# VHH binders against Integrator complex subunit 15 (IntS15), part 25

Target 1, 373 residues: Integrator complex subunit 15 (IntS15), of Drosophila melanogaster (Fruit fly) (q9vpf9)
Amino acid sequence: MSMSIDSNKLLLRKGDMKLDNYPTCAVEALTRLETLIASRNKQNMVMQIISEFIFLERTPKDGDVRKSQALPISQMNLFQEFQLIIALIEYFSRPGRDATRNAIFLSLFGSHLTPQRSKLLSRLISTAVSGSVAPLLSSAGTWMQQVGCKTPLSLEVAQNIVSDFISYSRKTPEQLKQLPMVGPHFAANFMVAVADLYLNEQRSPTLNPPPDALLDTITEWMMENPTLCQASQQPLVLPAGAIAMPFTTPLAGLLRWVVLAPLVSNRSAYSNLHLSLLRALQQLVSSGESTALPSQDLMQIVKSLQSYCARLAESKTDPQADAAYQKCMERFAQAVQIALSSNCITNQIQLLCLLESLPPHKLMKIVIEAHKK
Key: E = the ipSAE of ESMFold2; O = the ipSAE of OpenDDE; V2 = 0.75 times the mean of E and O plus 0.25 times the DockQ between their complexes.

## First folded at step 8 (VHH)

Design r01 (from m15 with L27F Y32N S56Y; framework vhh_nb_b201; at its last look DockQ between E and O 0.15; V2 from the best seeds 0.00; counts 0 for: pae E 10.3 > 2, grease 27.6 > 24.2, SAP .719 > .668, placed apart)
Fold by OpenDDE, look of step 8:
Structure r01 (fold): chain B 373 residues (1-373), chain A 123 residues (1-123)
Amino acid sequence: as target 1 above (373 residues)
Amino acid sequence: QVQLQESGGGLVQAGGSLRLSCAASGFTFSTNAMGWYRQAPGKEREFVATIDSGGYTYYADSVKGRFTISRDNAKNTVYLQMNSLKPEDTAVYYCAKTHYDFWSGYSPEFDYWGQGTQVTVSS
């Protein structure tokens, strides 16, 4: 007798889960999810429990099931949101299976995020960073990989961290500085996201550099932890049968930063970051990992440089005489040399062809010639 | 329920431009890759372009440099700007979404399709 989802809801309602006892009902719900989350067939029930007992969402009763594509409206007030954040922090700090924890996190913040849930997620993660809550940050790292580090949701989370810890702080908080130690996977994925936010012509027609404090933080992370970028490659701990999404390395985005930085900034931090990146790339070679730098990301850098050279041409400036371009190309060539030598780049031929389209640079020419063989 | 509604199709002269839109509903748009396919009469449905959740784009060789796929997450809409249209671009154009769920992640294959919009390029 397949107890109808309704009967199970009734059983859950008849059970000790009273909506009037928040956040107790949310905690109870989370506990119940532990048993349900491992079953693919109970995913709808999981989502319902989350919606009703954790986020206090009500589906507008408007009768037309067809029109009910209305996003569930959460009835949570600000205090309840705060309570939920605390409850979640506590919950994720409890001993448990990582796979279950990650699954629950993904279920809470995965495929159907309302604006309210998104905001709550950002707050939750910021709180976790502030409190150095390692298990939660681990789940957040997993989450970012599963949903994509460059997705709007991930970028929002990253932006909020930047806002909370960089923009509104006179000094970078120690908690952010320690993030790579507390949550290396999250830190790496966070770097992917923040790297995508700045010096990216796909996002903005103007090359917007990162805030100085952010740049310094990232640079420090990279200098102190050359293997931090590898943290993004950690195997995901998911329930049996779940498919892990491919990892994204921060290397490509950060390389874009350092390569394009001469066009907008002369800060020495970029040089340090560049050095750290080269070291990181060298280390990857030793590990045999071949997928560190997507060719597409490198091609994006080339396109930006092409655009810049086009502007130079308009101004009748010789790229060979342009110090910024030369510095860009130098940094780029060094990185490409290492990457190609390590077979870390996909579609190498296309990249080489595209690189040849740029005004000549002595080192880049050497690199291209060495690998067009 | 997942809904994909294409619009913007029509008759255009060779060398002309057309912009297709696909309004999406019933799923989290921002976490899914979107794509465009086309099917000409008597031919199989073929890939045209895709844009992933991060905004990265991929194109078929036949449309590369002429077509541009973009998305507006705020509007849950994916676009296909088609420039320099050719008679061989004549087809029904279909909007598609990838499947994403907690268990299966992103499918490399698109799982939902719109009804399509007719694009006719006259010589």
Scores: ipSAE 0.079, ipTM 0.487, lowest interface PAE 2.5, mean pLDDT 87
Fold by ESMFold2, look of step 8:
Structure r01 (fold): chain B 373 residues (1-373), chain A 123 residues (1-123)
Amino acid sequence: as target 1 above (373 residues)
Amino acid sequence: QVQLQESGGGLVQAGGSLRLSCAASGFTFSTNAMGWYRQAPGKEREFVATIDSGGYTYYADSVKGRFTISRDNAKNTVYLQMNSLKPEDTAVYYCAKTHYDFWSGYSPEFDYWGQGTQVTVSS
């Protein structure tokens, strides 16, 4: 049963599917994929090897593998999932090219994952955070940008990290606190995703604040890592022929937190986070970043403030006398002023017109007048 | 199943403008990235622009500052506003549904493409 190196891929499919060969067959498959991925004409073989030897999936009973809509069936037990996670941690920890790691990661965990693969991905990333596995987290950051930080798959990963590491009854682990130092691109993309989960009326009927420990962690990240938001703008290292997806910064989502927070919270952490966001916006002047605050994201903030003011009108409360509204607008005006002076906002005139539709605020009026002329 | 229909092409003088539209069906438009590609006679298909589900955009260097991609999720439509057109922009323009697949920019057989709309820029 001895075969050449080039024949090992076929034997590996047939002979190494046995339980006593796992995780050995997955480790060998990972090494083999590096050469196969470089040969662009073997993409179907790459996907078959990943499915059959790494994730231990089989085709449906009636042989519908030829249909593009056939779903693989996982044969992996929980112990084999643990073995695979350890094998992947070891694989990504080896010295190597970033483009190769990213190609492997994207081949394993690209879009349209089976539910079993998406659960394994979330556990893998949480394990990498716990182990401070920088090369894997670098690939995860690239992956998150490529699939989109606000897509269901990315939000699931973010929710799992919150679930795994954020607890009312326990201190936040040091490995999560150090994530910006270990995997800054992933930390920035995680902040984009998790900012979308809270204080966001597009995701929930009510303004639900983040858990206190998460807020504190994000605030500490921003205070201790003043260039963290620039990590999301770094050029991607992708395999040849790949299309780079647009980057997203966490600034707009976190600004929504600090601007809307007075409507639901009095925690001082939001003031600290706000100051850190203003500093990050100021630093963009020196870096030349021009797309840090998309107008669409800022318009979400205005919409939430309009909804709040409509509720004040129903109770016959003057927004200009409402302390929460005034604090929201003060924070918003300060951020908008810095962002306009740094040219960090798209569609500036449309935004200024929309801001005029809100009940007046002294500082915001000054900001609008200064930038319309 | 996935259907992409481009429109809005035509003949235009250099320096002119055109707006291309792409009507999409057969998938959840609002959660998918969309893109535009083009193919000049005798050349390989090349990337022009993408827009993700959140509205963030990316452009090829050759069109940056002149072209603007946008989307209307209510109409399941993606647009390409082309300004300051040059003869070098002459091509068939294709709308594409782009979710990440790191091979898709090299081989069009793995992407969903429209039928294309001709843009010709004279003089």
Scores: ipSAE 0.000, ipTM 0.325, lowest interface PAE 10.3, mean pLDDT 81
ESMFold2 (binder alone), look of step 8: mean pLDDT 80; pTM 0.820

Design r02 (framework vhh_nb_b201; at its last look DockQ between E and O 0.28; V2 from the best seeds 0.00; counts 0 for: pae E 12.0 > 2)
Fold by OpenDDE, look of step 8:
Structure r02 (fold): chain B 373 residues (1-373), chain A 120 residues (1-120)
Amino acid sequence: as target 1 above (373 residues)
Amino acid sequence: QVQLQESGGGLVQAGGSLRLSCAASGFTFSTNAMGWYRQAPGKEREFVATIDSGGSTYYADSVKGRFTISRDNAKNTVYLQMNSLKPEDTAVYYCAKTHYDFWSGYFDYWGQGTQVTVSS
């Protein structure tokens, strides 16, 4: 007698979980999820338990959860949210299987989050950073890779960290400085996200530089740990049958920063970051990984430079005489040389063609000629 | 209601190319991950490729380097460019929408599928 999923849900509801004792019911729910999370056929039940007992969400009575386009409304108050954050930190700090912990985290904060869950996630991660909660940050790193480091949700998390630790602080907190040591995977994925937020014409028509404190922090991270970018390549610990999403390295985004920086800033930190990036690229070559720099990301840099040159033309300025452009091209050529030599770039021919479309630069020309087949 | 409509399938010779399209409606396309699966006769449905809302892509080993998944959010459409097709690629190809994050590897909504036949 295949008890319908509905029957099992009823059995769980009739079970010992009482909604009248928060956050105890949430903790109990998390514990129960440990046994359910590995079963594909129980995913709906998992989601229901999470919704009802952890986030205290009410589904409109009339709507088939599957049909109701309406986002569940959480009945959590601010105090309960705080309680939940503390409970989650405690839970994830307990000894357990990494795969299970990661699965639970992903189930709590999937790709489709309510605004309330999203805010809670951001607060949770910020709290984890502040408290140097390594297990939770590990799960967060895994989460960010699975949902995508450049997705709106990841970017929101990153932005909140920037706000909490950079924008509202006179000095970068020690906890953020230590993030690469406490949670290297999360730190690397965080770098991917923040790199995407700044000096990116796809996000803003104007090249907006990162805050100085953020730039300094990232630069320091890269200088102190040249292998930090490789932390994004760590194998994910997921339940059996789960699909691990590909990793994204922060290299491309950070390269965009250093290459385009001369157009908006002359800070020496960019030079240091550039040097660190070149070192990181050299190290990746040694590891045999070919996907460190997607060609698409490099092409984006070229497009930005093309746009800049078009503006120079409008002002009747020779790009060869423009110091900023020359510096951009120099940094770009150095990185491309290393990357091409290491076969770390996908679709190399297309990139080379696009690079040829730019006003000539001596070093870039050498690089192109050396690799043009 | 979530709707997924595949198109672009057909008969192609080995070494040829096809481009599949999937028009999506009934949900916010730009915030959802999309994917392609295929099912050959007598075989189980298998993963082909996925693209998340941020544009990150993942491919099955069997199609890596030959297939490219892409999306146009303005058109609510996901694409699968298939190059260097092999007879082994013959299958019904299904467009899929994820409700859950990628840890489970399962898609919740499927289209009706489009037939791709690669002749020797």
Scores: ipSAE 0.038, ipTM 0.447, lowest interface PAE 3.6, mean pLDDT 87
Fold by ESMFold2, look of step 8:
Structure r02 (fold): chain B 373 residues (1-373), chain A 120 residues (1-120)
Amino acid sequence: as target 1 above (373 residues)
Amino acid sequence: QVQLQESGGGLVQAGGSLRLSCAASGFTFSTNAMGWYRQAPGKEREFVATIDSGGSTYYADSVKGRFTISRDNAKNTVYLQMNSLKPEDTAVYYCAKTHYDFWSGYFDYWGQGTQVTVSS
């Protein structure tokens, strides 16, 4: 009866043929998803539509070798990838509800992607940065917060932006320089991710500094956009029933850069970045700023300094005579003093105890003494 | 069928510690994000912590530095180590998982919950 007609239309619609009508079938699929994603009971159908009609994937057959049999097999060629990127940019640029765009973006690019989807996501976002496509970048910013700025997906996107606009570019394009104005939430979340990639001993056995052009770009962003580190505090527009994941400020990661930089670099840009970070700490609003500098992130900086001091001891070098260590501690003490005075640190007691374990520094000793209970 | 079973709750003095466990079955644990939520009497359920399949963690501001989420993929178990407990932490704690094919911030399956009571 009515169900036969409904099923027949779903299976036999002319616009639903994948290869003959690509990218038209992807655009139609996106439109149909808008009505389907509100239903919890249709999530498997949503995922199948995305896989089959948008990303042109097939489900592994019975008899495929077991190697995480959950992974779809991509059948998309390079021309189809280009067509999809254009179609997605156009889709996200049309007038519409933010919640719908964000729901679609999160459905396409959730936390578990095939390698091809991850690659396509990075190309899509880089294209959106190049085109200053604000609505798409807004959805990408929401996406980064929801999947987490430091997850492999977000780090891959951040790495690809560095590659596309810094490493493989002769000079930093104006579109990257303007990113805080076009997509401030995405720019803030990108800074969290990219800060995690450099001068971070949790990611590498050695302290690898950011490329000079990236450092200069981030420094200019911070100097020209004083509210940028707080851009993610606006309420997210998410589909019904979704819970916003906690925002993350880039302040802690960038502070790690400026505090540890004297160990690896003489670039004056770190001094400018340090000043802008101190100003940002001084400008924090009392409510909603309690996690601007989580003590655990600051403890990570202490651990890196402890490791450096252990290497100094092996070379019989006095930390108080080491100019790099003294500069690290000067910057760190200044930031900690402001953060404690602004009540921007949780779990202060553990941090203060750990700071006392470092070789003495005049300003840091004063800071510790002023705040001990 | 998806099963999430919380354990490790109980009564503890302020300043004390508890470790919650959530045994999971009926899905591929290692590829799913897992989370903890809590609900105090008369309050809406609130986010506590999440850990993705790669081990990256996120915490509510009220628990940062005191709580640690972790996972053991060999045992299909997610943990919440709760230190420096306060009376305000008193709640039923729920384990949650995301969808298999993507992590979208939707936690669509919940355990039965375990009671944590922190006396002053």
Scores: ipSAE 0.000, ipTM 0.312, lowest interface PAE 12.0, mean pLDDT 81
ESMFold2 (binder alone), look of step 8: mean pLDDT 83; pTM 0.851

Design r03 (from m15 with L27F T31Y Y32N; framework vhh_nb_b201; at its last look DockQ between E and O 0.01; V2 from the best seeds 0.00; counts 0 for: pae O 12.7 > 2, unsure alone 63.8 < 65, grease 27.7 > 24.2, placed apart)
Fold by ESMFold2, look of step 8:
Structure r03 (fold): chain B 373 residues (1-373), chain A 123 residues (1-123)
Amino acid sequence: as target 1 above (373 residues)
Amino acid sequence: QVQLQESGGGLVQAGGSLRLSCAASGFTFSYNAMGWYRQAPGKEREFVATIDSGGSTYYADSVKGRFTISRDNAKNTVYLQMNSLKPEDTAVYYCAKTHYDFWSGYSPEFDYWGQGTQVTVSS
């Protein structure tokens, strides 16, 4: 009585599809893919079905033997794009299918994204944030971890959320307040991404602070959700045999914000965020997670402080008399003290040597002395 | 379209170090993950390391702690620093443009492997 996979394949054949059958063909494709996506032997078929029936794409070079450089061309009109977003929101809102839902999301958006797919992804996630669509946000969190929180695609999603809810007031910052409760894994990964966008000299020649409303939102998240930084450490829900990518916590990036902020800002929110970060570090230490704070991220902070001190030297200003530098170092020393006392930093000898290269600070000297034998 | 040129291989004693380089062209390097793979005689090509466009790194268990992958987006170049080399590391090393796949993690996007660069580790 049950339809075979071959019968379902016939239903999804190219020759039977009509343009007038949209979005019905996309919804049918999603349901049929649930049986196909868990099999590694079917991935080429899955990708073809997604491209043809969900995104309505065709390859610009017929018969080309090299496919990864031949970007598909979308055949979707604007109304079909809107219909697809609605259909995906409805599909991903369904309860109780986490591993399958995550596999479908990753197959739609996990690799080889066309500009059209990237645009749809950003709009889909922004819509899910506005609507508090928890199952979709859970899949988006998994997606961001698997493709990398700091990759251009993840940063594009993060930038679109900042644009939609904060910078251009298309939506309001108040709609972000419940995100840690509704989608904690996504919220944590979003924090990794936005932390990389601001106060980061690898991204900009100057230290550009986050918008005030974004800073206030993240500070409130951290104050009200003390386990949020641990949300990315939960085991991923994926089909058996799938490879989980390593998680990233937002701690190092947010620590960079609070340590470097005195160079560009006097907002009290950074002090509140700093205290919340120290609390989060202590929780991770007591849980036995000794690799939660990579030393290379801390060394990036040192490099930014070295650059600032070099500029002070060019202007004949003593770093020990510079109030901003002293405040940076106080915050940094407090965090490093917690991290070193727990051995949660890999390669700490190299970090200690780099810290000694900075102009002296009272608390930092005590911290270094206490951890060098 | 994609062009990959590996270099830096050679003969080294066990415990020694080598640094491999791979110059890339024909795609937007800074937007793409890059990886290293190796193939010993009579064996299948195996994953060594990958670095995503955000700088996060991933390693095979057999090389963790000994090998470091890095990238220079200004030079369109990916590197593999190999320390504490063992005779088991002897292979032809290939770089590749990679993509994410949740079954295999990062996988090569093309059947382009170039000629590779030979690494030989003697006792």
Scores: ipSAE 0.315, ipTM 0.676, lowest interface PAE 3.1, mean pLDDT 82
Fold by OpenDDE, look of step 8:
Structure r03 (fold): chain B 373 residues (1-373), chain A 123 residues (1-123)
Amino acid sequence: as target 1 above (373 residues)
Amino acid sequence: QVQLQESGGGLVQAGGSLRLSCAASGFTFSYNAMGWYRQAPGKEREFVATIDSGGSTYYADSVKGRFTISRDNAKNTVYLQMNSLKPEDTAVYYCAKTHYDFWSGYSPEFDYWGQGTQVTVSS
């Protein structure tokens, strides 16, 4: 007897979950979700419970749920949002199965987030960073991987962290500095996101460097923990039958930073970051992990350099005489050498061909010749 | 209402190239993964390529290295550049809003489909 979704809603309504007792009803809902989340057949119910009892969303009564592309409107006020954040922090801090926790987190903040949920997510994660809430950050890391670290949602979260901890703070808070220790997976995925935000011509025609404090923070992270980038490769703890999305390493994005940095900045932090990256790459060799550096990401760096050289040509400047270009190429060649030696680059031949298209650099030439054999 | 409108299909010789476009409306394009599917006569609809909201791409093995999916968020348009076309690529190509399921990843189940555009590759 397929109890109609309506009857189950009635049972939930007739049950002890009263909407008038927020955030208690949200906590109760979360508890109930623990049982329901394991069932693939109850996903709709899960989503309804989340919408109604956690986020207090009202679906416009109008017709065919299928047709009403209208985003549910949350009736939550600011105080209730705050209550929810606290409740969620408490909930995720409770002992439990990681798979369940991650499933619930993904269900709360899955695809098609309303602007309100998105904002709440950002606030929640910032609060978790501030409070060093390890279980929640672990779930957030999982979430970022499943959603994609370079998606608008992930970037929004990353931007919010940058805003809260870097832009509005005179000093980088200790909590952010400790993030790699508290939530290494999240920290790594966060690095992927922030790396994508800066010195990226795909996002902006101008190479915008990261804030100094952010650069310093990332550099410190990398220096103190050369294996941090490997944290992105941690197996996801998901419910049975779930498919883990591929991981993204921060190495490529950070490499882009250090390689292109000479074009916009002479800060020594980039040199330190570069060194740390090289060390990280070397360590990958020992771990046997392949695919740490997608060729596409490296090709993007080449394109940026090509663009720069084109500008030099317009100004009748010889790239061989351009100190910035030479420094870019030096850093790039060193990284490529290590990466190729470690066999961690996909489509190596294409990359090598593209590298040959650049004005010659002594070290890069050596690297190319060594690997085109 | 979600609308997907494909264009760019046609007749092309083997080894030729074609670029398909899909104009999307009725949803926040930049937050959604888009994909291309194709259906040959007498065959089931098959996955061709997908691009997520972050620009990550995935291809069917049959088209890897030949096809490139891309998107322009400013234009709410997804593209499929098809190179080195083969007679086996002959199909109706459908643009789709990909359903991303956190549990199943990129689901072959799309939320919405376009009307399709015919691609014919003549030997």
Scores: ipSAE 0.027, ipTM 0.367, lowest interface PAE 5.1, mean pLDDT 86
ESMFold2 (binder alone), look of step 8: mean pLDDT 82; pTM 0.833
ESMFold2, look of step 9: ipSAE 0.295; ipTM 0.625
ESMFold2 (binder alone), look of step 9: mean pLDDT 80; pTM 0.820
OpenDDE, look of step 9: ipSAE 0.000; ipTM 0.214

